Miniprotein binders against q53ft3. Designs and how they scored, part 35

Target 1, 195 residues: q53ft3
Amino acid sequence: MFGCLVAGRLVQTAAQQVAEDKFVFDLPDYESINHVVVFMLGTIPFPEGMGGSVYFSYPDSNGMPVWQLLGFVTNGKPSAIFKISGLKSGEGSQHPFGAMNIVRTPSVAQIGISVELLDSMAQQTPVGNAAVSSVDSFTQFTQKMLDNFYNFASSFAVSQAQMTPSPSEMFIPANVVLKWYENFQRRLAQNPLFW
Short names: E, the ipSAE of ESMFold2; O, the ipSAE of OpenDDE; V2, 0.75 times the mean of E and O plus 0.25 times the DockQ between their complexes.

## First folded at step 6 (miniprotein)

Design L7 (at its last look DockQ between E and O 0.51; V2 from the best seeds 0.00; counts 0 for: pae E 3.0 > 1.5)
Fold by ESMFold2, look of step 6:
Structure L7 (fold): chain B 195 residues (1-195), chain A 83 residues (1-83)
Amino acid sequence: as target 1 above (195 residues)
Amino acid sequence: SVELLAEEIRLALEYVQRIYERAKKLLEQGDVEKALRRLQLAYKWAKIALERAQELGLTELIEEAQELIQQIEELMEKIRESQ
């Protein structure tokens, strides 16, 4: 149903069900992650009239999960890129012994997808972004990445003659997303400004 | 590949099965409204999984989805009879 992609890491395609309508992907070492891509794999869409609210969860100082709404994925918008670097509580603060040579335990954040009615989702507002100047550059990067993804994935689309009786539906195997990611990373490494 | 598509359908059916089991537990606790909402969600996902399995000709997954749908329908009917 869902996939979760972080640059430099293996794509995750098997969400853990934590409630009847909630699914999560673990993000170990989350402080090193700036962006995450959440997407529908394409085989199993949301039921009609429903979609997914996408949340970021991190443990607070007491180890309690704090959920923040990032945005949405739907059958009509099946992928999205979210910036999480500014959401990781403790930015700009340190405990009194932060410079002490003590081994800190790694913490695990989560990306959560809550399956909800579209009407309910339309009334929610994601957490706001703060950096205006970096938003323009990130917006351009995001658009180029989405354009690149759709161009690449469309070249591998499975026709209705191969799997589905509906001529208006196209399906994309999950492996195509991995191939796209690998190609995108190689191009970015060869020319960081190719986008 | 077809194998990856089949695994996605299988995972979806696993999610549906868990929803069904949670609905049964809610009924044991007397929470009929909550159980029915879960069963309705499970039914919608199971029907989608069945449709996709049929489109791909995945006979074993078709049978699994049909069996789960039947269980969900029977439980929802039992709820209606008790009200």
Scores: ipSAE 0.379, ipTM 0.767, lowest interface PAE 3.0, mean pLDDT 73
Fold by OpenDDE base, look of step 6:
Structure L7 (fold): chain B 195 residues (1-195), chain A 83 residues (1-83)
Amino acid sequence: as target 1 above (195 residues)
Amino acid sequence: SVELLAEEIRLALEYVQRIYERAKKLLEQGDVEKALRRLQLAYKWAKIALERAQELGLTELIEEAQELIQQIEELMEKIRESQ
């Protein structure tokens, strides 16, 4: 149902269900992370009237988890970008994950998603600096994502001579991917919100 | 791909199963209200998963979803009868 993406890292699509309505992604080496994207995979939407509150957790100086509300994902807003780099010294807020014994390592932060009623979510206040509000930040993040994708896809490129016959599989020429990438960059430069 | 979608549906059903099991434990603990809320959530997700599986013609996942839905409905009925 949920995905988590960090620029330059592999996408995570398997959240750990830590409670009936709570899901967690681990973020190793979180100190190097500036932005995180949380998104719905699209196959299983939220039930009507429900959404997800997105929290970030990092260990404090005592090794205790500090949870902060980043924002929300909903069926109407199935993805969100959060800046977490500035949160590493922030104060903790009320969170629904406090009673959970989640195994943590000192270098690993967590993204938590709590499935909640939309009405309840409306009463919550995210930390002020978590939501990506600047177009520039969004553009930079998107560019890094695109670069990651291109690098990943290109790593699988093979010449015609290297191809193994597989009649059941379809292949996309690498030049098509490159053209798509170039077009996407152009559109992004013109309007970062073109989609 | 259909395979990726199938995996997403499978994962959703696994989540539903866990919610169902948690609801049973809550009932054993006497927390009927919480159990019912969990079952309602599980039911809604299971129904969506079923619909998606049907759209894709995924027979095994359809059967699994139907079974889970039946289990959830039976437990909800049992709760209602006990009240």
Scores: ipSAE 0.158, ipTM 0.624, lowest interface PAE 2.1, mean pLDDT 81
ESMFold2 (binder alone), look of step 6: mean pLDDT 90; pTM 0.894

Design L8 (at its last look DockQ between E and O 0.73; V2 from the best seeds 0.00; counts 0 for: pae E 3.3 > 1.5)
Fold by OpenDDE base, look of step 6:
Structure L8 (fold): chain B 195 residues (1-195), chain A 83 residues (1-83)
Amino acid sequence: as target 1 above (195 residues)
Amino acid sequence: SVEELAEEIRLALEYVQRIYERAKKLLEQGDVEKALRRLQLAYKWARIALERAQELGLTELIEEAQELIQQIEELMEKIRESQ
């Protein structure tokens, strides 16, 4: 139902259901994270009239969780990018997650999704600096994801001489991936919101 | 892939099951209002999961979704009869 992506890390698609309407992703080594993407997987949408409030939780100096509202995901806006690097010293806001005794290591933060009525969500105010509103921040995040993908894909590159015959397997030339990457960068530079 | 979609549907049904079980506990605690709200959510998601499973022809998941829907409906009816 939900996915969570940090640039340079593997995508998470298995949220922990901590309550009937609440889901949580763990973010290890959260201090090194600048941005996080929360997205719907697309198979199971929100029920009509409902969406998701997205929260970030980190341990304070006393080890107590501090929750902050980052923003929202909905069927109409199935993904969102949030900047979390500047939230580490912020004050906690009211949150629906309560005193959940989630076993946390000190270096692990959490992304929480609360499934709520759209009307209720409209009354909530996210922290001002969490939503990536700047084109520059979005571009930087996208570039990091692209670089990660290219590095990952290129790590599997083999010469034709090194290939083992596998008639049932399809292969994509590395040059095709490179061309796609270059074209994507060009389009991103022209219009960061081209998709 | 169909396999990936099937896994997503399965996970959704697991969530529905957990919501259903929680609703039963809430009823045992006497919180009928919260239980009903949870069951309504569970029902809506179960119906969506069923529809997706049907679209993909996933027989086992269809059966699981139908069973959960029936359980939810029966519990909702029981609550209505007790009010």
Scores: ipSAE 0.223, ipTM 0.686, lowest interface PAE 1.7, mean pLDDT 82
Fold by ESMFold2, look of step 6:
Structure L8 (fold): chain B 195 residues (1-195), chain A 83 residues (1-83)
Amino acid sequence: as target 1 above (195 residues)
Amino acid sequence: SVEELAEEIRLALEYVQRIYERAKKLLEQGDVEKALRRLQLAYKWARIALERAQELGLTELIEEAQELIQQIEELMEKIRESQ
């Protein structure tokens, strides 16, 4: 049903069921993690009219869990990336997990998924600076548009030996387009909103 | 792969089984409305798992899903008859 991915780690695909509608993934050494991807594996969707509220939990100085609502996954938005680097000292939020998610060591956090009615989810507000999915969607769209442009322009490439003179036209060497593509791609990866 | 898809379906059925067992315990405690809500959730997921197993022709998982659905339906019917 659910997957959880951190860059440089093995994907987790077997969530621990802690209640009938609550699922968790452990995040050991969570202080080194900046982003987490939560996604539907694709075989088993949510039942009609339902979706998943995604929470992040970390232990406070006493080992007690602090829970924060990150955002949502649904059949219509089956994957999302969440930034957690700014949340490890933030305020907790109201959550449905109760005391059952007590972390056993100071370095282990949890991602919690609560299966809920879509109408109930619409009334919830994620903590600030947590959801990255619209930025990720923008980045993905922009990258696809960039690839589409480069592939299209490249399909018209000709060698100098194959060119017919056209004195009223201006031409751009193909390597200029490639250099622009590489530079734009690099800058987009550094700051998706630089444009 | 088909094996990975089958494992996802099997895990989902394990989740459904646990929901079913928890619903039975809630009934023993007299929490009928909570038990019914859990059974309705379990039923929805079991039906989805059955559909996916049928699409893949996974006979063993089809039979497991059908058996679990029958158990859930029987318990829900007992609740309706006693209300």
Scores: ipSAE 0.327, ipTM 0.736, lowest interface PAE 3.3, mean pLDDT 77
ESMFold2 (binder alone), look of step 6: mean pLDDT 90; pTM 0.887

Design L9 (at its last look DockQ between E and O 0.66; V2 from the best seeds 0.00; counts 0 for: pae E 2.9 > 1.5)
Fold by OpenDDE base, look of step 6:
Structure L9 (fold): chain B 195 residues (1-195), chain A 83 residues (1-83)
Amino acid sequence: as target 1 above (195 residues)
Amino acid sequence: SVEELAEEIRLALEYVQRIYERAKKLLEQGDVEKALRRLRLAYKWAKIALERAQELGLTELIEEAQELIQQIEELMEKIRESQ
């Protein structure tokens, strides 16, 4: 149902169900993480009238979890990007995860998804600056993706002079595009924010 | 792929099962309201899972989903009858 992506890491698609309506992803080495993408896998949507409140948890100086509401995912907005780098020193907010004994190491943060009624979600206030503009995030992603593609593909480009007598054209083997796509998918699957 | 989708459905059904079991425990504790909320959620997800499994022709998952739905419905009915 849910996926979690951190740039440079493998995509997580198996959330731990810690309660009947609560799911958790572990984020090892969370201090190096700037952004997290939470997304619906698309196979099993939220029931009608429901969505997910997305929380971030990190250990405080005493090793106690500090939970903060990042934002929301819904059937209408099945993915969201959150900036968590600036939250690591913040104060905790009210959260539904309570004192659940979730096994974690000090270097591991968590993304929690609480399945809730949309009406209830509307009453909650995410921490400031956590939610990245969907439009901006998408634009940035698209740009980075295209740049990645271009850089990869162009590295295999050959001039026509190297192939046939058409010196004005550059050629990229078609299989390079496939290789890029496969690599991109692999990286995306590993880390949707690898760019 | 169909295998990936099947795995997602399977996971969803596992979640439904856990929710169902939790609801039973809540009932044993006397928390009927929470139990009903959990059962309603489980029911909705199970129905979606069933639909997806049917679309893909996944016989085993269809059967599992149907069984869970039946169990949830029976428990919800039992709760209603006890009120």
Scores: ipSAE 0.176, ipTM 0.648, lowest interface PAE 1.8, mean pLDDT 81
Fold by ESMFold2, look of step 6:
Structure L9 (fold): chain B 195 residues (1-195), chain A 83 residues (1-83)
Amino acid sequence: as target 1 above (195 residues)
Amino acid sequence: SVEELAEEIRLALEYVQRIYERAKKLLEQGDVEKALRRLRLAYKWAKIALERAQELGLTELIEEAQELIQQIEELMEKIRESQ
């Protein structure tokens, strides 16, 4: 059904069901998070005529949850990137999560997905500056991941003359990593959604 | 890839099962309208999960989805007959 991705973290694909039509992902250490990606995994779509309203919750100065509507995901737009760095001091919005949401730890935020009728979603207004073009921001996010991976892997590269024999270790030639990096960059520039 | 798709279907069926159990509890409490609303949503997702499992030929998941659908249908029919 749903996935939630934050740069530098493992993707979450097992949302906590807090009601029949409400799903939550926990975001520990939310203060370090600037963007989140919310998406449909692809096998199980929304039922016909329905979609998902996406909310972000963080604890206020008293530790009480503050919910803000970020935007929507639907069968027609199954992924979205949301910028949340400017929302952590914002005011709450109208939301359907009420007392059913449990955020016990002050440093844990949540992404909430409320499955609703498309007609009902049309009457909702997301907070400003939360929704980001899924293509542009996703491309930039992915490029940063690629740069990070390549720089990390390259920091372990050694020349053939410097190779220490170790039959228990597995090695990847550095040019394989470079080829993967260059190929991925090229494909991303041609179609940011190729993967 | 097929295993990833199968895990997504399994998770969806787990969600459906939880909705079904909650609906049964609501019926025990006398909340027939809330129970029926939940059963209708569970039915929609169970049917989608069945369709996807059939498309992928995932026999165990097909059987699981069919059993859940049958349980949901039987409970909804029992509610209609009692009213």
Scores: ipSAE 0.357, ipTM 0.754, lowest interface PAE 2.9, mean pLDDT 76
ESMFold2 (binder alone), look of step 6: mean pLDDT 90; pTM 0.892

Design m1 (at its last look DockQ between E and O 0.43; V2 from the best seeds 0.00; counts 0 for: pae O 4.0 > 1.5)
Fold by OpenDDE base, look of step 6:
Structure m1 (fold): chain B 195 residues (1-195), chain A 83 residues (1-83)
Amino acid sequence: as target 1 above (195 residues)
Amino acid sequence: SVEELAERIREILEKVQEYYERAKKLLEQGDVERALLLLKWAYILARKALQLAQELGLTELIEEAQELIQQIEELMEKIRESQ
């Protein structure tokens, strides 16, 4: 349902579901991360009237998690870039993850996605410095991330004749990945920013 | 207003019902994967509707949401048992 990308790192497409409506990505060595991209995989859209509130969590000086609202992803804005480097010394905000016993390691930050009503999301205020505001910058950066992912995925492409039998493994046809890529690009081009 | 929120809850519950019915049809067609996805979303929506209805004290909507949640859970369980 969701993906998380950090420049120079492998894409994450398997979020930990910590609740019915909450998903978490782990970000190791978060201190070296400036930007993170959160995006919908395009396989499953949000239900009508719903979207995702994106939060960032990092340990404070006492090792306690501090959560901050970064922004949103929706069917209309299926990807977003967030600057997290400047947030590491910030104050926490109200967040939906506080009551959850999420296993954490001190050196790992987290991206949390909470599936919420769009009306409720409209009432929330993201931290000011998190959202990348430039449309052009957003598009360019996201395109680079997409290209990186596509190149990575395509490097594993094999023909059926080249496949090694592995009954325990699931395989995704290359055309599915390509279709996803094309669809994502189309959506990005149409609606790079939202509300 | 409470009335507006109540109407929104009703709309959500209608969508839940729609997803539930679509999931059933997908199951009949043998598309278990897509059915499960729809049911998951239906569940999320129903839970949200329930939460909102409870906050507003809307008894009828609470009951409807609870019933739909139960139906979804039962169907998901049946699917799991069949695998």
Scores: ipSAE 0.040, ipTM 0.478, lowest interface PAE 4.0, mean pLDDT 80
Fold by ESMFold2, look of step 6:
Structure m1 (fold): chain B 195 residues (1-195), chain A 83 residues (1-83)
Amino acid sequence: as target 1 above (195 residues)
Amino acid sequence: SVEELAERIREILEKVQEYYERAKKLLEQGDVERALLLLKWAYILARKALQLAQELGLTELIEEAQELIQQIEELMEKIRESQ
C-alpha cells in the first residue's frame, strides 16, 4: 500500500502493518535523516473519502516514543516529502499509534501512516514546518539525481587525443551526455513529473 | 448532527459492500492480488464505520458493520488457505 524513501537509502515498500488501518516504517540512524518521502504503492488508491495521516516518531532520552503529525497523503496528493531534521527534539502531538517503548534501539525512529476519513483529517494540524510541497521536493530530488549522474559520467571524459583506437568498443561523446542533461532539465522545468 | 453522521455511516457501509462484491468478481477472474487489496480496503472502511456507529450507539449500524467485517474476514482467510 505505501512506500517510504530517504535520500541515499533503498526505498522501503514493505511497511509493518501494526493494525488494520496503521502502517509503520522503521528509520534506523534517524539522526542522519533530514527528509523522508511517503507515497502510495499499488494499483488501487484510497477509497473515496479516505486518506493517510503521516506521523514521525523518535525515542526520547528515556526511550519513550514522541509522535508528531507530519502531514497527509491522499488520492489528490499521493506522494509527499516531509522535513524531519527539526523535529528530533520537539514536543509530541496527539496521535493514534499508542505508546511504544523501544529502549534497546534508541537510534531507530518510525514513520507511521494511519488510514483515516478525510473529514477526520481536516481537523488535524501538522507540527511546525514539517510539510514540504511534493512537487517542489520532487523537482529538487530529481535535480540532485540529474546532477549526480552528470558529474559522475563527466568525470570519466577523455579527449580524442587521449584515446587509443578500440574498434570493438562503443563510445558516447561527452556532448551527448551534456545534451541529454540539458534536455532533461528543460523537460523537468516544463513538467516536474514527466518521468 | 447525529442524522448527518448516521447517513455518512450508511454511505461508508455501501462502499464496503461495493468493494466486497468487486473483490468477489476479481476472484472469479483469477486476479487474487487485486481482490485481496480491495478486501483490505473494505475491511478498513468497515472498521471505521463500526467505530463511528459505536460512538453514536447506533445498534442497527453496529450490527451491519460487524456482519460485513465477518464476511470480509472469512473471504480473506479462504483466499489465504487456497494458496
Scores: ipSAE 0.315, ipTM 0.700, lowest interface PAE 3.0, mean pLDDT 77
ESMFold2 (binder alone), look of step 6: mean pLDDT 90; pTM 0.900

Design m10 (at its last look DockQ between E and O 0.03; V2 from the best seeds 0.00; counts 0 for: pae E 11.3 > 1.5, placed apart)
Fold by ESMFold2, look of step 6:
Structure m10 (fold): chain B 195 residues (1-195), chain A 83 residues (1-83)
Amino acid sequence: as target 1 above (195 residues)
Amino acid sequence: SVEELAERIREILEKVQEYYERAKKLLEQGDVERALLLLKWAYILARFALRLAQELGLTELIEEAQELIQQIEELMEKIRESQ
């Protein structure tokens, strides 16, 4: 139903189902993990009107699990990237897993997914900086767009000796920018998050 | 802060309007190629601003970006029809 990916590790696709509506992945050596990707496998969608709340759990100084809400996955947004490096010392969130008596070794963290009503999910607030921030997304998108344009356009640059107007200046033929625009728009249409 | 990001989006939309107006002047001068270039740049920037405004839930900026996108699309359509 769900997958969990940590950079440098094999993808996990066999979540432990701990209730009808609750699924868990174990994360050994969690202190080395900075980001985790949670996604739907596509074999079984959420029921209409429902989605998944995604939680991160780590043991506190007493070995008790501390759960924090990272964010959500839905049929309309079936994958998400969460930054967890800053959460390993944070305070817990209100969470649905406390009643499950989920006991793991004190050194293991967990990703929990709880299937809930979308209306209930809309009332929840993830812990700060867990999801990729909109500022970081803006910066990354802008930089990738500029890098893509710069690399493409620079392959068509002509020297001053090849142009008479503005002899001290490098020029790019006008159609290069048009071709870049068409290519970029095509890639964006294929995947709005291609960057 | 969200307010700082909103101001950055407004600056982007101001640039979009500037490119749109420059493109109209180039069309008056008969320079269709440069006008189309500026319109396509304005379109990219407006769509970028729209996406950011949507991510932040900035309703007024969403509406402003959508209006500019519509203006740019209409002008580009007129250019295609005249060719």
Scores: ipSAE 0.005, ipTM 0.151, lowest interface PAE 11.3, mean pLDDT 68
Fold by OpenDDE base, look of step 6:
Structure m10 (fold): chain B 195 residues (1-195), chain A 83 residues (1-83)
Amino acid sequence: as target 1 above (195 residues)
Amino acid sequence: SVEELAERIREILEKVQEYYERAKKLLEQGDVERALLLLKWAYILARFALRLAQELGLTELIEEAQELIQQIEELMEKIRESQ
């Protein structure tokens, strides 16, 4: 029903169902995590009038779990991104997960999803710092995307001596790709929304 | 390595989700123009991630990218219908 994505990690699609209406993902080394994406797999929708409250849990200095409401997922909003890096010092909120006897290593946090009535969810207030911010992130992301594309394309680069004759194939010189990349970067710097 | 590229694809998909969520917030604020712009970017990035995942044969990432694309398309359509 749910998936959890952390950048640089494998997608988690197997939530632990701890109750009929509650699902948990383990996040090892949570201190290194900035953002978490929670999404519906599209296999099973929420029942009518229901959605999911998404909670984050980390151990406090005493090893006790601190739960905070991050936000919500619904059939109309089947995915959400949460910033968790700034939550480590927050106060715990009321949560539906109770005393889960989950053997927690100090470095493991949890994402909990509680299936709840939409009307009840509307009365809850997520922690303010969980929402992801500004335009600067877009520019940085686009730059990373471009870098990734260049790296990807360059991974297929072969020398002329290594080319196998294939008259049916067209080849693009690597320097053309580089020029395109440079031009794209320049345009992006001038106007991030040029296209 | 394939693993390194997979990580990069995941980073892209994370940003796709970020833009999607930001667009939704903008819609709540009544800023449809800016929301549509973010969705367009999210769509482009998601399609890029999908293509990369397909080239690498990364089934899980393909599925994830396809799901995000569908979500973006659905929201864009909803906006168009409301205008």
Scores: ipSAE 0.013, ipTM 0.242, lowest interface PAE 8.4, mean pLDDT 76
ESMFold2 (binder alone), look of step 6: mean pLDDT 91; pTM 0.904

Design m11 (at its last look DockQ between E and O 0.38; V2 from the best seeds 0.00; counts 0 for: pae O 2.6 > 1.5)
Fold by ESMFold2, look of step 6:
Structure m11 (fold): chain B 195 residues (1-195), chain A 83 residues (1-83)
Amino acid sequence: as target 1 above (195 residues)
Amino acid sequence: SVEELAERIREILEKVQEYYERAKKLLEQGDVERALILLKWAYILARKALRLAQELGLTELIEEAQELIQQIEELMEKIRESQ
């Protein structure tokens, strides 16, 4: 049903269903994340009259989840980019996730998607600085981003002979991921719809 | 008005029935994955309709929604047992 993409990380397409109408993606090391993309996988769209409210959750100083409404995804707007860097110290907003998915680990946040009737969504107020842009042809964006990551990471691949005594496994240097993330983030800041 | 809201709930329940029937057809064709997605959508819609009907005290629509929810749950359990 849904995908979640963070620059410099692998796309997540297997949301954890925590209620009949609620889906969650974990975001480890969330403090290093500035933007997330939430999108419909496109296999079977929302029923007519429904859409998804998208929330961001992080643990407060007591380890309790703080949920903030980022915005929406719908059949007419099937993908959206949300800025979360400015939200990590904010106060919570009203949300439908109650006590579910209580985060006890200080470094893990969550993206929550609540499937709602469109009439109900119209009564909800997102945090005003979260929405950055929306992407109508997200399949093309996702493919181009995967191509960029694959080409960049593969140029730094370390052979088995260069690793410690576990030569059957392949690894990538940490700086490859960071460099790709920095380049992607710079391009996104210059042109959020670069295709 | 309450009558206008009741008509909206009936429209939602009609969509639930449509998705349920489409899911049954997909199961006959062996497409379990798409059938389960349609059943999940139907379940969400039926639960939303139930909550709206309960908020308005519309007893007949509450009963209709509950019957559809039960049908959807039974079919999803049958699929789970067959796998």
Scores: ipSAE 0.400, ipTM 0.750, lowest interface PAE 2.3, mean pLDDT 76
Fold by OpenDDE base, look of step 6:
Structure m11 (fold): chain B 195 residues (1-195), chain A 83 residues (1-83)
Amino acid sequence: as target 1 above (195 residues)
Amino acid sequence: SVEELAERIREILEKVQEYYERAKKLLEQGDVERALILLKWAYILARKALRLAQELGLTELIEEAQELIQQIEELMEKIRESQ
């Protein structure tokens, strides 16, 4: 469902599920990490009306975990880059992982993803310096987002023979989504800011 | 407001029911992988709805959420047994 990437390291695609709605990646040697990418794999989308709140945890001076909200991933924004280097001296905030006994070693930081209602996420305030926005990052995120969206949409694809009649619902052929994806990729490659 | 949140809970539970029914249909078609995906999300949503309903003391919604959770768990168990 989720992936985690640190530059110069292997991508992580197997999050530890610590609760029905919470996932954790371990980041060893976190002191050398400046940025982390969190992204949806595209295999399993969020349910409608839900997304993921992304948290970072590091040990404080006493070795206790400090959790901070970095930002969000959603079906509409399936990847994000976060700067974590500047957070290591910060204070913790309210977080959904505090009540959980997560086995952790002092030298390992963690990325936590909490699946939450979009409305609830809108009320949360990420740490101010965590979000990274650049044109290059945007292009990478957009590509990952596209892949995620396509994978998401395709996971719900059914043949016409498998469809249950629902007059109140509109359906989009999978081929339309594919064509859109291909067209979008082409335009993105030509101009990352084409919209 | 409590009323607004209650309505949101109802909407979530409707989505849970939808995913559950879709999963059942997928199972009938032999698509276990997609069925499990939908059931997993249905479970997450149902658990969310349950927690929210409990926090608000909404007895009817609590009962509905609990019933759906049970149905999902039973179906997931049946799938596991069949593998």
Scores: ipSAE 0.110, ipTM 0.565, lowest interface PAE 2.6, mean pLDDT 81
ESMFold2 (binder alone), look of step 6: mean pLDDT 90; pTM 0.899

